# Designs tried in a protein design chat: VHH binders against p46559. Part 34

Target 1, 369 residues: p46559
Amino acid sequence: MTAIEKFFTEKSPDSEQVLLKVIELGIDFLGGEWKNVDKSQVNVSRVHGGQSNHMFHVTSSTSATPYLLRIHRQPPSQVFTDTVNLAIFSERGLGPKLYGFFEGGRMEEFLPSKTFDVNDVLVPENSRKIGAIFPLYHSINVPVSKSRRCVHLMREWLNGYESLGGGDYEILPTTVNYSDHPKSVSIKDLNHEIDNFEKWSTEIFEHTLVFSHNDLASTNILELNSTKELVLIDWEFGTYNWRGFDLAMHLSETAIDYRVPFPPGIKMNGDLIDNPPNIQIFCEAYVEADKKLKNRSPSDPTAEVKALIQECQFFWPLTNLFWALSAMKHSLLKFENGVDLDVQARDRLAVYFHLKPRSQKIYEELSKK
Below, E stands for the ipSAE of ESMFold2; O stands for the ipSAE of OpenDDE; V2 stands for 0.75 times the mean of E and O plus 0.25 times the DockQ between their complexes.

## First folded at step 8 (VHH)

Design q3 (framework vhh_8cml_1; at its last look DockQ between E and O 0.27; V2 from the best seeds 0.00; counts 0 for: pae E 19.0 > 2)
Fold by OpenDDE, look of step 8:
Structure q3 (fold): chain B 369 residues (1-369), chain A 123 residues (1-123)
Amino acid sequence: as target 1 above (369 residues)
Amino acid sequence: EVQLVESGGGLVQPGGSLRLSCAASGFTFSDYVMGWFRQAPGQEREFVALISWSGDRTDYSDSAKGRFTISRDNAKNTVYLQMNSLKPEDTGVYFCAAGEYTISKYPHEYDYWGQGTQVTVSS
């Protein structure tokens, strides 16, 4: 734990020390009216919903600019990526403004908004809106490596798991009811799965590489109170990947609730695991928005939508393997985020093996063309 | 022309058995996942069972598990549903469906549908 994290987590938000500290931060990074703010005029409230950060809304009864204070909990590498991404989006008006960053934290624009939950993302209209917003983000050129980072991360996590003493992993689903999975998987088996999907994806979908969010769960979607527009946040995993991976990541997450207040802290809806009910409207909206963005001539979108749905279906299991491997490693590190990581890993692996045959079939079909 | 034709439905007493068949034509049968759905009067169409392309994978609704068995014969372009230990609650029109890449329990994921066959379980 960093000094600043300890400071903000051990002290009350209304403590004099915290109030003075947030004034100091206001002065250093925003200046202006913050120079005249007294501690009696400041309010600090904790913002809930982030698993990887501590967040505080800092306001005053003056004209000083309110801000969101984020104290990092994630690894330095993720902090770096997230900060760079936020900075870029800030300049482009695609997210909250970045006011400043310091060791262990950053200051951001506070956006009055509603954070989506697992039910919000299942609303058809919201699914449409989310689908329609993706092309804009996917059109961004970010000056980072154009390699598929999801493959790198999966291998990194698996290696980490092994280094931490992990061995054969038993698959015992808890929140899902599948039986068409192996009883256990070895590190070698998992590496083979990664290799196969890398091969398939590279052969069929390499032309679809885009800058991707790669973690668009409901909690990373804000609906602005004023305009009802959606804003995507938490770009700690923002890297280049296959378009379908990014889209499938969101769609697959619509079936998962991470805010279960009792153990295991996670619930997967088995009825939604195969495909979300709104995949059609989501993909239609994507295609339409993409055409508009690129000034393409109006045409029948039916074939393109069908192809995009297929693309999402192909990557669906890979998103689950991705997070399963993460969960396996972090479980050994005893990372606490309110979710039983072993349960998550086992359930996601069960989902992966359940869906994998469809992906293989898609690959085989598309390889013939 | 794509056709799915269900057969084998009828009246049966509780505890009885039926075997449904669905004959497919007009498409490459082995390239499609086959499913069975049912619809009771006044209710929505619900998933019963599906079988993968080669028949190596099957999935069932909770109600069907342990009682129903789905199978297919790709050489005959036919999918079957063996229903044992039938209950009055199993009454409804049973539909055969075909989907190219779907392993979903949602009807909208399937491309082709039959006209259905009536199954009535009554004493």
Scores: ipSAE 0.006, ipTM 0.274, lowest interface PAE 10.6, mean pLDDT 91
Fold by ESMFold2, look of step 8:
Structure q3 (fold): chain B 369 residues (1-369), chain A 123 residues (1-123)
Amino acid sequence: as target 1 above (369 residues)
Amino acid sequence: EVQLVESGGGLVQPGGSLRLSCAASGFTFSDYVMGWFRQAPGQEREFVALISWSGDRTDYSDSAKGRFTISRDNAKNTVYLQMNSLKPEDTGVYFCAAGEYTISKYPHEYDYWGQGTQVTVSS
């Protein structure tokens, strides 16, 4: 734990020490607006949610600019990436303003907004808006490695699982009703799956590399109260990746309901796993927005949408393998987030093997051309 | 016009064997997953076996595993079900089904169906 994390976790938000500290931060990063603010004029309230940060909304009864204070719980490497991404998007007006950062935390704009749930995502107008946003973020040049991709995290999680004493993983029992998967998988089997998908993706989709969010579940989408515009947040998994993974991740999460009671705290909707109702509208919006952003004339918009849908279908099982590996590792750590992580891992592995043959067929078709 | 035509059904003694065939026409056979389903009197259709596009992936119901073998011949546009060690519980109408880009044991995920062929296992 850092000294600043200890400070904010051990003291009440209304304590004299915290009030003086947030005034000090306001002066240091926001300047004269905060210089004459008295502790009696300051309110600090904890913002609930997330396991990556302690968050506080800092306001005053004066005209001083309020701010969101984030005190990081993440390892330094993920703090670095998240902060770089925020700074880049802040400068472009695509995210909250970054007011400052320091060892162990940062200060940013508080965005009065509604956080989406899965029902919001599936509304056709919202699905169209979301599809149109991706090209905007995909066009940004972010100064991070272009070679790590999603497979880097997957390997880190699998190596971590093994280091924690994990071995062969039993896929049964599942809550999904599939039988087209092995009964168990070894670490060697899982490394083979990662290697094969990396090979396939590199051979046919290398030209699609863009900076990607890689975790666009509904809870990472904010609708601004004032404008109803959508803002994407929580870029901790952001890296260069094949765009189809980024799109497939968003689409595949629409089949998953995290609102069910624990245990298990997760339910996969079998009707939606390989047939999301919004894929057509979403991909149409992406293609339209990408064409406008790049000043391309339409050649065959129906064919381009069909190709993008195929691209999403190719990456779909990989998104499930990605989270299965995370869940396997974090289950051994006894991570608590209201979801039975073994149920998630088993179900996602079953879905992965169920969908993989479609991806293999797409690879075989496209590798001939 | 898409057609799936089953053949090879009939009456057989317990412990006997049958080979079912399903001839496909009206679509690109090698782009489809092929499945066999069966329906006993008064029951819903149940999964028996499936085979992927190229034939390199197969799956079976628990009752079929070890006794039945699904195969396909893409040159002849035909899928087969070799049924060995037949039991009275295997009695029913056997349906051939085709699904584009879908590997599933669920009937609603298959696009085309045959009319079925009767298999009766009785002493």
Scores: ipSAE 0.000, ipTM 0.141, lowest interface PAE 19.0, mean pLDDT 85
ESMFold2 (binder alone), look of step 8: mean pLDDT 88; pTM 0.880

Design q4 (framework vhh_8cml_1; at its last look DockQ between E and O 0.61; V2 from the best seeds 0.00; counts 0 for: loop humanness VH .161 < .165, pae E 16.4 > 2)
Fold by OpenDDE, look of step 8:
Structure q4 (fold): chain B 369 residues (1-369), chain A 123 residues (1-123)
Amino acid sequence: as target 1 above (369 residues)
Amino acid sequence: EVQLVESGGGLVQPGGSLRLSCAASGRTFSDYVMGWFRQAPGQEREFVALISWSGDRTDYSDSAKGRFTISRDNAKNTVYLQMNSLKPEDTGVYFCAAGQYTIDSYPHEYDYWGQGTQVTVSS
């Protein structure tokens, strides 16, 4: 734990120390009216919803600019990526403004908004809106490596798991009822799965590389109070990836509830996994928005939509393998985020093996063309 | 180590049927994906069918689809291949295979193999 994290987590938001600290930050990074703000005029409230950061809404009874204070909890590498991404989006008007960053945290624009939950993302109209917003983000050229980072991360996590003493992993689903999986998997087996998907994806979908969010769960979607427009946040995993991986990541997450108030703190809905209700609407919206963005001539989108659905279906299991491996490693580190990470890992592996044959079939079909 | 023993092969006329069986040794039969492969003279071994651990998922080659049915009885440690509407081109040695972790049509994904049983389709 960093010094600043300790400071903001051990002290009350209404403590004199915290109030003075946020004034100091206001002065240092925003200046102006913050120079005249007294501690009695300041209000600090904790913002809930993030698993990887501590967030505080800092306001005053003056004309000083309110801001969101984010204290990092994630690894330095993710902090760096997140900060760079936020900075770029800030300049492009695609997210909150970045006011400043410091060791262990950052200050950013507070956007009056509603954070989506697991039910919001299942609303057909919201799914349409989300699908329609993706092409804009996917069109961004970010000056980072264009390599596929998802594969790298999966291997890194698996190596980490092994280094921490992890061995064969038993698959015992808890919240899903799939049985078409092995009883256990070895590190070698998991590496083999990664290798296969890398191969398939590279052969079939390499032309689809785009800058991707790679973690678009409901909690990373804001609906602005004023305009009802959607804003995507939390780009700590923002890297280039296959388009279908990014889209499937979101779709996959729509079937998962992380806000279960009792153990294991997570629930996956097998029905939604097997039959996602909004995949058609989502993909239709994506295709339409993409055409518009690129000034493409109007044409029958049917074939393109079908192809995109297939692409999403292909990557669906890989998104689960991705997070399963993360959960496996972090479980050994005793990372606490309100979710039983072993349960998450087991359930996601069950989903992976359940869906994998479909992906393989898609690869075989598309490889013949 | 898992030992696999195929049976049920033989000579049959075109349009006929055969049912192949593969008995597995050991107590861990349900831990394996089971597959059938075949090899015609002068050809490479080719995929025919596979069945998942619990039997809830099956896959077939294009040539087998609609004619062949793979099934398993985990209580008997046995996998079956029902072959209907047999054709001369179905002639070959049929092999039973077991793989532990993957559902795949590639032979290298399977760790254990039977000795094979001869199937001959001829008028």
Scores: ipSAE 0.012, ipTM 0.307, lowest interface PAE 9.1, mean pLDDT 91
Fold by ESMFold2, look of step 8:
Structure q4 (fold): chain B 369 residues (1-369), chain A 123 residues (1-123)
Amino acid sequence: as target 1 above (369 residues)
Amino acid sequence: EVQLVESGGGLVQPGGSLRLSCAASGRTFSDYVMGWFRQAPGQEREFVALISWSGDRTDYSDSAKGRFTISRDNAKNTVYLQMNSLKPEDTGVYFCAAGQYTIDSYPHEYDYWGQGTQVTVSS
């Protein structure tokens, strides 16, 4: 644990030491607005909604600018990219303002907002709004490597799993009702799956490369109280990637229920795994917004929407493999997040193998040209 | 390593039927997705049918669907292809293939291949 993480976790947010510290930070990064603030005028409250940071909403009864304080739980090297991504989007007005960063944390604009849940995402008007905002983010040129994709993180997790002593992984028992998967998979088998999808994706979808969120679950979508506009947050998995993965990740999360009691703390909704109800309106909104952003008229909007749906369907199983590999590694680390990580890994592997043949059919159809 | 041996090919008249068999030896047969592919002279091998590890899932090429049936008997380490309503266009060498832990119609994905059995449909 870093010293600053110990400070904020071992002391109460209303303690004199914390109140004085947040005033000091306010002075240092926001300046004179905070210089005459007394600790009796300050409120610090813990904000929940992430595993990578301790978050605190800092306000005062004065005109001093309130802020969100993030204290990182991860090593500095892992948070650097997230902070750079935030700064880039902040400059473009596409996220909270970045007020400052320091060793072990950062300060950013607090956005009075509602965090979406899965029910909010499935409302048709909200699906349309989410689909329409993706092209704005996908159009941003982020100065990071374009060669590092979702598959690189997947390989890191699989290598980490092996380094921790992991071997063949048993897929049964599952909570999903599929039988078209192996009973177990080896490290070699999983590397083969990653290599195949990388090959397929680069051969037919390399032109779709955009800077991607890669984790747009409902909890990473804020609706601003004042304007009802949407803001995407928590870019820790951001990379250049095939846009279809980014879109399929968002859509596939509608099939996941994290509100079930632990254990296991997770359940796949079988009705949604193959047929998300929002895919049509979501993809229509994406195509329309992308054309408007790029100042061109759609020549055949029905065909473009059909093609985008096909992109999402192609990447759908890869999104499940992605999180299965994460769950496999983190289960060996005994990471606790309210989810039985072996249940997640087994279910997602079963879904992966069930959906993979559709992706291969799409690859074969598109590669004939 | 898995060794695959096809049998049951031959000469048939149009509209006739054949049943191909593929016997497997070596590693546990139930760990493999099994496929049938065919190759006409001068062409690359093309997908005909596949069957999942347990047999619960099958898939067919457009030309095979409705006429051919793939099945497997894991107790006998054998996969079958029942071919009905045969046409001259079905002529070729039929290969049995095994792919571990994948459901895939692309030939590159199959690790083990038989030597092939000739099917000729002519009058």
Scores: ipSAE 0.000, ipTM 0.233, lowest interface PAE 16.4, mean pLDDT 85
ESMFold2 (binder alone), look of step 8: mean pLDDT 80; pTM 0.816

Design r1 (framework vhh_7nfr_2; at its last look DockQ between E and O 0.11; V2 from the best seeds 0.00; counts 0 for: pae O 13.0 > 2, placed apart)
Fold by OpenDDE, look of step 8:
Structure r1 (fold): chain B 369 residues (1-369), chain A 127 residues (1-127)
Amino acid sequence: as target 1 above (369 residues)
Amino acid sequence: QVQLQESGGGLVQPGGSLRLSCAASGFTFSSYAMSWVRQAPGEGREWVSSISGSGGSTYYADSVKGRFTIARDNVKNTLYLLMDSLKSDDTAVYYCARDSYTIEYGSGTYYKTFDYWGQGTQVTVSS
């Protein structure tokens, strides 16, 4: 625990110490009217919804700029990545403004908004809007490694799993009813799966590398109250990946509900997995928006949309393998989030093996061209 | 040495109430967020509730919101869980845990990391 985390977790938001501290932060990073703010004029309220950080909405009865105070509970490496990404987006007007960062925390623009849930992202119009916003982010040139981070993370997690004593993993689906999977997979088997997808993806889709969110679940989408515009948040996984991986990551998450209030705390919808309802409108919106963004000549988008759908379908199983491996590792750690990580891992592996043949077929078809 | 010891579990009828306690020692209790985690028979562990070091902030799983109340006494180094309107589905071993990190790992899910656990106390809700 950082010193600042300890400070804000041990004291009440209404305490004099906290009030003075947020004034100090206001002065240091925002200046201006904060220099004239008295503690009696300051209100600090806890913001709920995020489990990864302590968040406070800091306001005053003056003209001083209100701000969101985020106190991190994340590992330093993750904080670093998230902060850098936020800084870049802040400068480009693609997210909340970053007012400042310090050891253990940051100050950012407070955006009155609604956080999407799994039902929101299934609304066709919202899916369209999400599809249309992706090209804006994918067009950004970020000065970081252009390597595919998803492959690195998968291998890292698998190695971690092994290091923690993990062995052969039995696949017993709980929330999905797939049977076309092996009974168990070894570490060697899983490494082979990673290798194959890396190979296929590199051969066919290497030209599609873009700066990616890589974790666009519903809860990472904000709808602004004032304008109804969407803002993507939580860029802790923001790195370069194949475009299709990033898109498929979002689409695949639409089939998963984490709001289950009892064990296992997760439910996957096989119908949505097999037949995602909004993939067409999502991809259409993406293609249209991308075309406009790049000032491309008007043309029939049919072929391009079809190709993009195929691309998403190709990466769909990989997104599940990605999170399955994460869940496998973390299940061996003392992690709790209301979700049975073993159930999540098994179900995602079942989905992976169910969808894998389609991806292989796509690879085979595209490799002939 | 960090120690956590749960107590207060038992058999209760549906609709009944129970209060769990966790005695903490071996660390500065008020400096750490604390959590309750439960494990039902044949199921994985489920996060139930968390409370900040000062007690000023509380968090609940949706399954227990409105029924359970987490509290702490930093003078007594004790964590509490007030359980009202108990249901059969609340049957589980309840563990006290000291929070370490909360991290986001995929799909909008948050992982709470705990570095110390109690032995657990059995709660059984049955008619």
Scores: ipSAE 0.000, ipTM 0.227, lowest interface PAE 13.0, mean pLDDT 89
Fold by ESMFold2, look of step 8:
Structure r1 (fold): chain B 369 residues (1-369), chain A 127 residues (1-127)
Amino acid sequence: as target 1 above (369 residues)
Amino acid sequence: QVQLQESGGGLVQPGGSLRLSCAASGFTFSSYAMSWVRQAPGEGREWVSSISGSGGSTYYADSVKGRFTIARDNVKNTLYLLMDSLKSDDTAVYYCARDSYTIEYGSGTYYKTFDYWGQGTQVTVSS
């Protein structure tokens, strides 16, 4: 844990030390409006920050610019990616303004909004809105590497798991009701799974490369109070990637509730794991918004929607393997975020193996083209 | 590192009593409000009781008011929950939690939330 994370976790947000620190940060990064602020005029409120950050809304009774303070819990590489992506989208007016950053944290605009929960993402009209916003973000040219994909991070996690002494991983017990998975997997088995999906994805879907969020759980979706428009936040996993992975990640995450008590701090909705509601309306909205954004002539939208659904179905198991590998590594690091990471890894591996045959069938169908 | 360790759970008959303890370390205990939160099988987390850092103010959920007493010992860095007149509906895992006041992003509505949790202790009330 960094010194700044320790400071904000050991002290109450209303303590003198925290109040003076946030005034110092306001002066350092926002300037003159903060230098006349007294600690008695400051309010610091913890905001729900998900798995990756401690978040605080910093305000005063003065006209000083309020800000959202993020204190990172994540490794340095994810901090770099998230901050770069925020800066890029901030400059384009597509997210919170970035006010400043420092070792272990950053300051950004607080957006008056509703944060989506697990129920919001299942509402059909919200699924339509989410599907419609993805093409806007997918169309942005982000000046970062186009060669690092989801599979590169997966390999990093698996290599890290091995270097920390990890070996064969037992999939049972699980909370999902599947029996078509192995009882355990080796590191060699998991490397083979990654290699196969990379081969399949590159052969069939390389033309679908876009800058992708890769972590669109409900808590990363804000509905602005003023306009009711959606804003996607928390781009720490942002990379160029196959668009189907990005879309499938969102659809897969609609089956996952992270706001349940620890232990285990995670609940998978078995009815949604292989039958996401609203996939049709979601993909229809994506196709329609993409056509409008690019001013494309109308074509056969039924065929395009069917193809996009197939892309999502192909990538769906890969999104579960992705988080399983993360959970396996971070469980060995004793990373504590309110989720039992072995429960997550076991369940997601079970889901991966259950859904993989569909992806293989899709690959075989499309490779005959 | 902040640590919270519960103890004192067990099996008890309806109408019985139980005393839960939570040992705290890694922070200035007296500077923080503390809470008990419980989770019954198949349910979400339910706030039970809170106590101010000094111990001068106590708060209770309606479901436990008059039956449970929260207390703290700032010399021993220990939080307590004295549970009397226990009912089967009190069966749950009981967690010690350090209070934090949190807003829901966007709305600015203030909520009590908890930034550190113990491992939990099982309380079972069975006939």
Scores: ipSAE 0.005, ipTM 0.255, lowest interface PAE 10.0, mean pLDDT 84
ESMFold2 (binder alone), look of step 8: mean pLDDT 81; pTM 0.819

